VH-VL binders against Prolyl 3-hydroxylase 1 (P3H1). Designs and how they scored, part 11

Target 1, 115 residues: Prolyl 3-hydroxylase 1 (P3H1), of Gallus gallus (Chicken) (q6jhu8r557to671)
Amino acid sequence: SHLVCRTAIDEKQEGRSDNSHEVHVDNCILNAEALVCVKEPPAYTFRDYSAILYLNGDFEGGAFYFTELDAKTQTAEVQPQCGRAVGFSSGSENPHGVKAVTKGQRCAIALWFTL
Below, E stands for the ipSAE of ESMFold2; O stands for the ipSAE of ESMFold2 at other seeds; V2 stands for 0.75 times the mean of E and O plus 0.25 times the DockQ between their complexes.

## First folded at step 5 (VH-VL; framework fv_ciduvectamig_arm2)

Design Ce1 (from Ca16 with light chain K33N; at its last look DockQ between E and O 0.34; V2 from the best seeds 0.00; counts 0 for: pae E 4.5 > 2)
Fold by ESMFold2 at other seeds, look of step 5:
Structure Ce1 (fold): chain C 115 residues (1-115), chain A 127 residues (1-127), chain B 110 residues (1-110)
Amino acid sequence: as target 1 above (115 residues)
Amino acid sequence: QVQLQQSGPRLVRPSQTLSLTCAISGDSVSSNSAAWSWIRQSPSRGLEWLGRTYYRSKWYNDYAVSVKSRITVNPDTSRNQFTLQLNSVTPEDTALYYCARDHYYELGSYPYYFDYWGQGTLVTVSS
Amino acid sequence: QSALTQPASVSGSPGQSITISCTGTSSDVGGYNYVSWYQQHPDKAPKVLLYEVSNRPSGVSSRFSGSKSGNTASLTISGLQAEDQADYHCSSYTSSSTLVFGGGTKLTVL
C-alpha cells in the first residue's frame, strides 16, 4: 500500500484543468495515441485489482476519473470523501487519473492485489 | 540516504570491453520499487540512456537499440551492486558515464524519474 | 543527433518567463505521458524537475511547470533567477520499454 497526499500549490490554482496524476493503467504501459496498453515489465504486470481509500474530504478538486484508452474521453468520475473507497480492475479497461487539487490537501491510500 | 558509488578504469583501448561498477547503499539492487540504469553524456550526443536491470519476480534487462548488440548490465545481489559491460568500444564511446536509480512510487505510473545518480566516471577510449 | 529535439540554447533576463521545447514522435513524447525534465549545473549530475509531463517532485519550485501538445513537450520557467542558469534535458519513455533523451538546452540568464 502507499499513502498519497496532494496539496494545492497556491490559491490561484482554482479553475485549473490539469491533473494531479496523469491518466495511466496500473498493470501495463498505456500508449494513448495508438490506443493500446502493453503489459510488460518494468510495469507491475502482476497487479490484478486496485483500490483507493480516501482519508479525508475537506478539500476541493482532486476528482478521480476514468477514461477510454485515449486518456481523454472521460467515462466516469468519483469525488473523494472521507472513508470512500474506489475499487477497479488494474488492466487496460480502467485508464484513470486524478484532477488537480485546487484547495486544501487530498490524502488517500493506494492498494494493489494479486490473484 | 541512497548513494550510488561508481568504480572502474578511466582509459580503455579501442576494441576492448568497458566495464564499470555501481555500488548501492541505502537501497537494494533487488528492490521491487526501483530499476538500475546506466546513462552516458558526451558533447556530441548529450545524455544517452544505455540500459537497465531490475527485479520483478525475476531479473530483467532493457537495452537502448543503439548499443543493444554490445551491452550487458548485471545485478550482483551479494555485493549490492550492478555493472555495465560494453564490448568492442570505439572512440565514439568516450563519455562521462553515470549510474542512476529509476524510482517507482507504485502509483501505477511507469517510468517515474532518475532520483539518485552516481558521481560519474569519465571514460576515454583511445589508442 | 539526439532522439528528442531541443533548442541548443535559450536566454532570458531575471524575472522573465522562458520555455524550452522537446520534440519527439508518436512513439515517445506523443504516445506516452512519461516525459521528464532534468536540470544540470556545471560538473554536477542532473536533477529531476518534472516527471509525467507536469508533475513536480517534492522540493522543486513551483516556478517550473510542464505541458505537452502533440509530439512536443515544454518546460516553462517563470520568474527567472540567476541560479536557473544551467543545462536542461528532456527524456521520454519509448514503445520498446526504453528511454530517450533530448540533446539538451543551455539556458543563459542575462
Scores: ipSAE 0.261, ipTM 0.729, lowest interface PAE 4.3, mean pLDDT 85
Fold by ESMFold2, look of step 5:
Structure Ce1 (fold): chain C 115 residues (1-115), chain A 127 residues (1-127), chain B 110 residues (1-110)
Amino acid sequence: as target 1 above (115 residues)
Amino acid sequence: QVQLQQSGPRLVRPSQTLSLTCAISGDSVSSNSAAWSWIRQSPSRGLEWLGRTYYRSKWYNDYAVSVKSRITVNPDTSRNQFTLQLNSVTPEDTALYYCARDHYYELGSYPYYFDYWGQGTLVTVSS
Amino acid sequence: QSALTQPASVSGSPGQSITISCTGTSSDVGGYNYVSWYQQHPDKAPKVLLYEVSNRPSGVSSRFSGSKSGNTASLTISGLQAEDQADYHCSSYTSSSTLVFGGGTKLTVL
């Protein structure tokens, strides 16, 4: 499990120039051009299910969204709210990302499960 | 701040084994958000990724096809370092050798770029 | 031969924009969005400019931009400055879980 916080106009994270999570899949390597996701190391192939628990809601931006395998066509969006949880399978059916936080700070706990 | 410090011989004879060590400070060789690579550079081949070691619930290695039969990359958690062994060297293995960290997107599943590099070790293979 | 093809050299005058190409195959540049670009000054280790085709790490000038079409990735440097004189390398993830580099491009600022 990981505590993840993003703050608007905040450069706290080493080696990163943005404040969003780019579209990815939790247990495989996404090839968005070929529309496949390859389950192989160094990917975290042992993840079967993912969950995100939002710890606050006093921010703007930072929306969680799902896409098709192309990493561009948005299929769903989840509005963060304090105490809201999002659960999903970790595989190629659920590419997802997080939009930039535009005001305030977004905090969440990420969890991964192995069956 | 992460720092990588290389050590090892600068002259190796043909048919011998090239051995280099990379000591890590500011991070752990067993970090689940990184991988640890060896890369070399020569005029004839440019930059050439050789291989890596990393920990994801267990230890893994990936090696370039061109050297796979001769290379070993090993972690040493007690000394927080990793090593390169390249067997049966020839003059074509003469190069500037770097160790480097593959940085992963923390919540992602694949390294994106080499963000920290060692100082480089010029290794000459000659009689 | 290098796995990815780059021009051996390019040149430009201060203020000009230039583009460096990096051509691979469907098994690397064409198949994955894990293309990176590195700048290397003499006697220095490479320094990352771009990752994932077009993303800039913190501290990298917006004069550096990247794109990809088919099997070819491109690095564009706008507003050339004397400090941009260096070698430039591309890299890509491959379908065999390995990484490959281009042969490098020497940029001369006239």
Scores: ipSAE 0.231, ipTM 0.727, lowest interface PAE 4.5, mean pLDDT 84
ESMFold2 (binder alone), look of step 5: mean pLDDT 89; pTM 0.919

Design Ce2 (from Ca16 with heavy chain L107M; at its last look DockQ between E and O 0.66; V2 from the best seeds 0.00; counts 0 for: pae E 5.0 > 2)
Fold by ESMFold2, look of step 5:
Structure Ce2 (fold): chain C 115 residues (1-115), chain A 127 residues (1-127), chain B 110 residues (1-110)
Amino acid sequence: as target 1 above (115 residues)
Amino acid sequence: QVQLQQSGPRLVRPSQTLSLTCAISGDSVSSNSAAWSWIRQSPSRGLEWLGRTYYRSKWYNDYAVSVKSRITVNPDTSRNQFTLQLNSVTPEDTALYYCARDHYYEMGSYPYYFDYWGQGTLVTVSS
Amino acid sequence: QSALTQPASVSGSPGQSITISCTGTSSDVGGYKYVSWYQQHPDKAPKVLLYEVSNRPSGVSSRFSGSKSGNTASLTISGLQAEDQADYHCSSYTSSSTLVFGGGTKLTVL
């Protein structure tokens, strides 16, 4: 498990375009230009399932989103909410990232499972 | 915090084996959030990553192509250290040798940067 | 013949901005976001300035910034100061779980 908190530096940061975490895959090394994800050490190749548990919801931004292998084409988005959990397989079918937190602080716990 | 302390001989004759040790404090050599590398530096070649050892449900090694036929990097969990052995050295292996930690970063990706370094050991290979 | 190409030296005056390039291929700098930059003062071990192209670890000045375009990563130092005089190295993940460094760049502050 891993506690993650991300904070806007000051008040609301309008127009912020960077991600709080860039798009990646939890058990392989993503090459978005070649559209492949290489499942090899030292990546955590043994991770089979991932989960994110949100600890609060009093912030703006910080959306969790999935993409295609290109790391650009968004396929789904999850609105963080206190007590909400997101579960997904850790492999190349689920590239994902976190958009910038524009106001407040977002906190979550990341979990990984091996089957 | 994490500290890396190097030891080993500083003069090695050609054709012999270069052997160095890196002792770890403040972390474990078997940490699933780290990897343990050897890097060397010379005026002619700059920094060269040589290889690493790490634990990810089992032990792994990765070695640079330039040395992979001659290099071994081993963990020692009982002493919380890791070693470099470089066989059949030549004067081209003369360099300042560093041990370093690759660190796990948030969201589980391995960022491939070195956050802690040993003090360096200048190894000379000469007759 | 480093795997990544950097200029051998650059210079600048206090207060200027300078940029150091690091050019690789599609199998390293171009294909992966795992590009890092290190500062090294004489007789010291390298210290990481940036990872994942543009991220600064805690304690690194915001005067250091990074970017990547195609097969070339760039380190920019704004507001150049005398203590920025050092060697600068880039590194990148490569396919097959290995790492490469650039040849290094000596920055002289005039």
Scores: ipSAE 0.218, ipTM 0.736, lowest interface PAE 5.0, mean pLDDT 85
Fold by ESMFold2 at other seeds, look of step 5:
Structure Ce2 (fold): chain C 115 residues (1-115), chain A 127 residues (1-127), chain B 110 residues (1-110)
Amino acid sequence: as target 1 above (115 residues)
Amino acid sequence: QVQLQQSGPRLVRPSQTLSLTCAISGDSVSSNSAAWSWIRQSPSRGLEWLGRTYYRSKWYNDYAVSVKSRITVNPDTSRNQFTLQLNSVTPEDTALYYCARDHYYEMGSYPYYFDYWGQGTLVTVSS
Amino acid sequence: QSALTQPASVSGSPGQSITISCTGTSSDVGGYKYVSWYQQHPDKAPKVLLYEVSNRPSGVSSRFSGSKSGNTASLTISGLQAEDQADYHCSSYTSSSTLVFGGGTKLTVL
């Protein structure tokens, strides 16, 4: 598990105006140009399921979104709320990213499960 | 803050094994969010990544093709350090050797940049 | 193993902007977002400036910015200062779970 907290100040300082987290896949290394996700170390290849649990909701921005393998075509979006959880399979069918926090601080716990 | 401190011999004879140690403070060699690399630098080759060790549910190693047949990188959890062993060295292995931490920064796939470096060890291989 | 191509040297005057290129292939810079840039002053270890093409670690000046187009990544330094005189290295992961560096670029501040 992993605790992540990002503020709007951190996002601006680190040059993350559009995305807090670039589009990726949790158990493989995404090559969006070739439309392939390579399941090899050092990627966390043992992750089978992922979950994000939001610890607060007093921020703006920070939307969680899914894409196709091209990392561009958005297929779904989840608005964070305190206590909301997002669960998904860790593989190449669920590339995802997080939009930048524009006001306040976003805190979440990432969880990964191995079957 | 993380600190990496290197030790090992600075002179090695051809055909022998080059051995270096990197001691870690402020982090764990078994951290699931990091990997531990050796990188060398010479005027002729610039920076050259050699290999790494890391823990992801089990221990892994990755090695550069150019040294894969001669290199071993091992963790030591009891001493919180990791080592480089490079067999059958030649004068072309003369370089400034660094250990470095590969950083896991975000919730994505493993990022591939070095945020902390050791002080460097200049190793000369000569007869 | 592929080498990433950087210009051997670049020069700029204080206050100007300069750009350093890093050209690879579709199997490294073109295919992966894992491109990093490092600054190295004489007799010191490299220090990371950018990761994932354009992201700055905490404490790195916003004068350093990055981008990528096709197989070429770029580091831009705006408002050049004397302290920017250093060597600059790019790196990228490759399709074989390995990592390569560029040849390095010496920046001279005139």
Scores: ipSAE 0.303, ipTM 0.777, lowest interface PAE 4.4, mean pLDDT 86
ESMFold2 (binder alone), look of step 5: mean pLDDT 90; pTM 0.923

## First folded at step 6 (VH-VL)

Design Cf1 (from C10 with light chain N33R S97H; framework fv_ciduvectamig_arm2; at its last look DockQ between E and O 0.63; V2 from the best seeds 0.00; counts 0 for: pae E 4.5 > 2)
Fold by ESMFold2, look of step 6:
Formats: sequence, structure tokens, C-alpha cells
Structure Cf1 (fold): chain C 115 residues (1-115), chain A 127 residues (1-127), chain B 110 residues (1-110)
Amino acid sequence: as target 1 above (115 residues)
Amino acid sequence: QVQLQQSGPRLVRPSQTLSLTCAISGDSVSSNSAAWSWIRQSPSRGLEWLGRTYYRSKWYNDYAVSVKSRITVNPDTSRNQFTLQLNSVTPEDTALYYCARDHYYGSGSYPYYFDYWGQGTLVTVSS
Amino acid sequence: QSALTQPASVSGSPGQSITISCTGTSSDVGGYRYVSWYQQHPDKAPKVLLYEVSNRPSGVSSRFSGSKSGNTASLTISGLQAEDQADYHCSSYTSSHTLVFGGGTKLTVL
């Protein structure tokens, strides 16, 4: 598990990637140009399921989103809310990232499970 | 706070083995959130990553192609340290040697950056 | 020699923005988002400025920003200050599960 908190930098500046979590896959190393994800060490190849539990909702931005393997084509988005959990398989079917927090502070717990 | 303390000889003769030790405080050499690297720096080559050791349910090593036939990086869990052995050195192995922690920072990613560095050891290879 | 290409030197005046490039191939910078930047002052170990292309560790000034396009990553320093005079190194993960560095860029603050 891992506690993650992100806060807005330079209030009222949205769209900054500096505070975002870049698109990745939890159990393999994504090569977005070649559209492959290599499941080998040092990646955490033993992760089978991932979850994020949001601890608060009094912020703007910070949306959680899924993409295709290209790390560009957004396929789904989840708005954080206090007590909301997002669960997904850790593999290449779920590349994901977090958009910048534009106001306030977003806190969440990340969890990984091995089946 | 993580600290890396290097030790080892500063002068090595050609054809011998260069051996350096990096002692870790504030973290464990067997942490599954880290990897432990050796990096060297010379005026002609700049920074050069040599290899690493890390624990992910078992021990792994990765080595740079340029040195893979001559290098060994080993953990020592009882002393919480890791070592570099570079065999058959030549004057071209003269460099400032660093140990460094390769940090896994952030949820669900593998960041591949070095957040803590040892103090550096200038090793001269000459007869 | 170095796997990643950086300009040997760049210069700028206080208050300017400058950009340092780091060019690799599709097997490293182009294929992976695991690109990092390091600042190194004389006689000091390198210090990380950015990781995963554009992320700043705690304590790194927001004047440092990063991006990549194709096989080239870029470090931008805004509001240049005298203390920014240093060497700057990029690094990348490779498809061979190794790490490579650029040749380094000497930044001179005029």
C-alpha cells in the first residue's frame, strides 16, 4: 500500500503535468510507441490487481483515467470522491494515469494484490 | 533519511580486481521498492551506469553491456550493504565511482531514477 | 560514446528560460517514459531534478520542467539563477533493461 497526496501548484494553473501521474501499467514496462508492455523485472510482475481508495474529495482536478496502450487515447475517467474505490487488473489492459490537481489536495491509498 | 557510505581502495593495478563497498543506512538492501546501482564518471565518458542488484521475491542483477563480462554486484543483507567487483581492470577504468539508490517513487510506476548517491570514490588504475 | 545526445554547453542570462535537449532512440527515450534529469555542481554527486519525463521530487523548484516528443526529451529552466550554473545529465531506461546517460550539458549563467 502507498499513501499518495498531490496538491495544486501555483493556484489557478490547470493542465500542468508536473503534479500528474504519467500513464503507466502496474505490472509491466509500457512501450507506448511500439504498443507493447513487457512483463519482466524490475517491473512489479507479481501484481495481479490494483486498487485506489480516495480519502477526500475537496479538490479540483486529479481525475483518474485509463488509456489504450498508446498512453494517449483516453478510454475512461473516474472522478475522485471521498470513499470511492477504483479496482482494476494490473496488466496491459489497463494503462492509466492521474491528471494534475488544479485546486486543493488529493489524497488516496494505492493497493496491489497478488492472486 | 537514507545515506550511502562508500569504502574501498583508491589505487588498483592493471589486471587486478577493483572492489568497492556501499553501506546503506535508513533503508534495506532487500527493499522491494529500490534497486542498488554502481555508476562511474570520467572526463572522457561522462556518467556511465555499470550495474545493479535488487530483490523482487528473489535477487536479480542487471549489468551494462560494456562491462557485463567483468562485473559483479552483490548484496550483503547481514551488513546491509552491496559491493562492486570489476575484474581485469585497465587504465580506462580510472573514474570516480558512485553507488546510488534507484528509487521506485509513486504509485504503480517504476521511476528509474537515482535519489541518493554515495560520496564518490576516485579509483586510479595504474602500475 | 554516450548513448543519449545532449548539447555540450548552453548559456543564458539571469531571468531567461533555457532548454536542454536529450536525444535517444525508440529503444530508450522514444519508447519509455522513464527519463530522468540530474543537476551536478562541481565536486558534488548528481541530484535528481525530474523523473518520468516531467515529475519533480519534493524540494525541486517548479522552475524546472520537462517534456518529450518522439525520441527527444527536454529540460526547461525558467527564471534562470546564478546557482543553476552546473552540469545537467539526462538518463533513460532502455529496452535491454539497462540505464543510459547522456554526455552531459554544461550550463553557464552569464
Scores: ipSAE 0.235, ipTM 0.723, lowest interface PAE 4.5, mean pLDDT 84
Fold by ESMFold2 at other seeds, look of step 6:
Structure Cf1 (fold): chain C 115 residues (1-115), chain A 127 residues (1-127), chain B 110 residues (1-110)
Amino acid sequence: as target 1 above (115 residues)
Amino acid sequence: QVQLQQSGPRLVRPSQTLSLTCAISGDSVSSNSAAWSWIRQSPSRGLEWLGRTYYRSKWYNDYAVSVKSRITVNPDTSRNQFTLQLNSVTPEDTALYYCARDHYYGSGSYPYYFDYWGQGTLVTVSS
Amino acid sequence: QSALTQPASVSGSPGQSITISCTGTSSDVGGYRYVSWYQQHPDKAPKVLLYEVSNRPSGVSSRFSGSKSGNTASLTISGLQAEDQADYHCSSYTSSHTLVFGGGTKLTVL
C-alpha cells in the first residue's frame, strides 16, 4: 500500500490543467505512440489488481481518468470523494492518470494485489 | 534524507576491472520504489547511463548496450550498498563516475528521475 | 555518442526567456513521456529540474517549464538570471528499457 498526497500549494496553481500524474499502466511500461504496453521489469509486473481509496474530498481538481492505449482518448472519469474506492485490473486494459489538484490537498491510499 | 557516498580506486590500469562502491543511507537498496544506477560523465560523451540494479520481488539488472558485455552492477543488502564492476577497461573509460537513485513516485510504473546523486569519483585509466 | 541531440550552447540576457531542445526518436522522446531535465553547475552533481516532461519537483522555480512535441522535448527558462548559467542535460526512457542522456547544453548568461 502507499499513501499519496498531492497539494495545490501555490495560488498560481489555480486554473492548472496539466496532470498530477501522467497516464500510465500499473504493471507494464506504456508506449503510447506504438500502442503497446510491455510487461517487463522494472515495471511491477506482479500487480494484477489496483485499488485507490480516497481519504478526503475537500479539494478541487484531481480527477482520476482512464484512457485508451494512446494515453489521450479518455474513456472514463472518477471524481475523488471521501471514502470512495476505485478498483481496476492493473494491466494494459486500464491506462489511467490523475488531473492536477487545483485547490486543497488530495490524499489517497494505493493498493496492489497479486493473484 | 537519502545520501549516496562513493568509494573506490581512482586509477585503474588498462585491461583491469574498474570497481566502485556506493553506500546508501536514508533508504534501502532493496526498496521496491527505487532503482540504483551508475552514470558517468566525460567531455567527449557527456552524461552516459551505464546500468542499474533494483528489486521487484527479485533482483534485476538493466545495462546500456555500449557496456553490456563488460558491466556488472550488484546490490549488497547486508551493507546497504551497490557496486559497479566494469571489466577490460581502456582509456576511453576515463570519466567522472556517479551513482544515483531513480525514485518511483507513488503508483507510477517507470521511470521518474534521478533525485539523489553521489559525490562523483574521477577514474583515470592509464598505465 | 549521445542518443539525444541538444545544442552545444545557448545564451541569453538577464530577464529574457530561453529554450533548450532535446531531440530523440519515436523509440524514446517521441514514444514516452518519461523525459527529465537536469541542471549542473561546475564541479557539482546534476540536480533535477523537471520530470515526466513538465513536472517540477518541490523547490524548483516556476521559471523552469517543459514541453514535448513529436520527438523533441524542450526546457524553457523564463526571467533568466545569472545563477542559471550552468550545463543542462535531458534524459529519456527508451523502448529497450534503458535510459539515455542528451549531450548537454552550456547556458551562458550574458
Scores: ipSAE 0.364, ipTM 0.762, lowest interface PAE 3.2, mean pLDDT 85
ESMFold2 (binder alone), look of step 6: mean pLDDT 89; pTM 0.919

Design Cf2 (from Cd5 with heavy chain N32Y, light chain S97K; framework fv_ciduvectamig_arm2; at its last look DockQ between E and O 0.70; V2 from the best seeds 0.00; counts 0 for: pae E 3.5 > 2)
Fold by ESMFold2, look of step 6:
Structure Cf2 (fold): chain C 115 residues (1-115), chain A 127 residues (1-127), chain B 110 residues (1-110)
Amino acid sequence: as target 1 above (115 residues)
Amino acid sequence: QVQLQQSGPRLVRPSQTLSLTCAISGDSVSSYSAAWSWIRQSPSRGLEWLGRTYYRSKWYNDYAVSVKSRITVNPDTSRNQFTLQLNSVTPEDTALYYCARDHYYGLGSYPYYFDYWGQGTLVTVSS
Amino acid sequence: QSALTQPASVSGSPGQSITISCTGTSSDVGGYKYVSWYQQHPDKAPKVLLYEVSNRPSGVSSRFSGSKSGNTASLTISGLQAEDQADYHCSSYTSSKTWVFGGGTKLTVL
């Protein structure tokens, strides 16, 4: 498990639309241009399920979102809330990212499970 | 703080095996967050990645095509180090050799970059 | 020969901005976000400036920024300073599970 905290960047980046975490897959190396995710070492191929548990909610931005393999076409979004958990399979069916934190600090616990 | 200390002979005859060692302090050669690479540098070729060893539930190696028939990179967990062996060297293998940590950290992104480097070992291949 | 193409040299005056290009193929720079940039001063090992195209490790000045478009990645150095005079190398992960480097760019601060 990992404790993860992300803090809003300086005011000169206020209104940023980029990500706090770039779109990725937890158990394979994503090539978004070729639409392929390579499940080979050095990737963490042994991760089967992932979860995020949010520890606070007093921040702005930082939405968790899913995409297609192109890393661009958003398919779902989860707004963080203190005590909210997001669980998903770690494979290529769930590319995901975290939008910019625009105010405050987002803290969460990341968990991975091996079957 | 992570430090990489290189050792090994600096002069090697053609057709022999070049052997170098990289000792690790401040991290483990079996760390899940790292891979351990050898990279060389020459005026004519610039930087050239040669190969790596890493632990992901078991040991793996990856090697550059240009040297794959001659190279071996091995971990040594008891001494917390890793080694380069390059067989059948020629004068074209004369270069400044670096060991480096290939950084991985793992909220599911794979940032591939070399964050710590050894001091470099200039190896000359000549008669 | 280097797999990635960089200009051999570039120059700029203190306070100016300069950009160094790094061109590869769809099998490396074009396909992956695993592109990094290194600064190397004489007689020193390279030091990472950027990873994943544009991310700065802790302790790297915000004067260094990166981007990519198609098969070309770019390093931009703003507010040039004398200590920026060095060699700069790009690298990329490849579809063959290897790393490749550019040939290097010598930056001269005039």
Scores: ipSAE 0.344, ipTM 0.762, lowest interface PAE 3.5, mean pLDDT 85
Fold by ESMFold2 at other seeds, look of step 6:
Structure Cf2 (fold): chain C 115 residues (1-115), chain A 127 residues (1-127), chain B 110 residues (1-110)
Amino acid sequence: as target 1 above (115 residues)
Amino acid sequence: QVQLQQSGPRLVRPSQTLSLTCAISGDSVSSYSAAWSWIRQSPSRGLEWLGRTYYRSKWYNDYAVSVKSRITVNPDTSRNQFTLQLNSVTPEDTALYYCARDHYYGLGSYPYYFDYWGQGTLVTVSS
Amino acid sequence: QSALTQPASVSGSPGQSITISCTGTSSDVGGYKYVSWYQQHPDKAPKVLLYEVSNRPSGVSSRFSGSKSGNTASLTISGLQAEDQADYHCSSYTSSKTWVFGGGTKLTVL
């Protein structure tokens, strides 16, 4: 229920490879060194499922990716595309991040569901 | 923009309760994206996080071990503020007290940083 | 004593780089990447410089950078300017769901 836009505003953002959103889990606080995700407040413990709906595709970079609990080992990547939706369980099985937008502007809606 | 405005007495006698208020504008004390903290500063100890209140489907508190037996942090949704109460104060509680917001930017379940701070209230505990 | 260890003071000349350390334990700096740095000028509230070890909020100069190795986080200030003379504080999230701060470092620009 949150509109998120990230923009590559100037020339210095071209070719960057850092993250637009650091790797995290949606319903627990990740301790990547201990390989554990602590499902306690202030984390949003009530989130059971997450979704991202992409609103445009006229940009470069901004890939959504999943990792193992180490927050480093990439396990999957989703290329943004207008109208594409990505749904996943909000727990420790799905640490994820968003790579830098290198050209243009990426806009998406984030959604969370409680069962 | 978010602003935090502090109020409360600047002199408190030993053994009494220190009570401070932080009024919030530009955000809600019940925001799912925030946690509301009290932090104090003294020359000898530097910055010291005391505790917080926050809403995540219900109200929660977390307190530093050093003050846990004496501290209460309460939200007031009707006035959009939160308070610090520190019981049984001693001269060691003399400090500059800040309220601050820890804002959880966006989508993740992880703490960020204290992005907005009150103006500070110097509280002296003395006879 | 502070929960996190910082040097009490550091100094440098204009144009130089300096580094301020912040050492904790595996229960805070070592275990979590939720480490932040704050600059504080006299009679002012602290202002965030870095979060999540190395990320800069909007409006913070690229002269400020951060890193972490093991239980120690570091703030590096390059191209020192007179305005950088201030107190610098580190903080970390802990496994007890609390925040802790370092004792602070006074930076003197010579």
Scores: ipSAE 0.346, ipTM 0.778, lowest interface PAE 3.5, mean pLDDT 86
ESMFold2 (binder alone), look of step 6: mean pLDDT 90; pTM 0.923

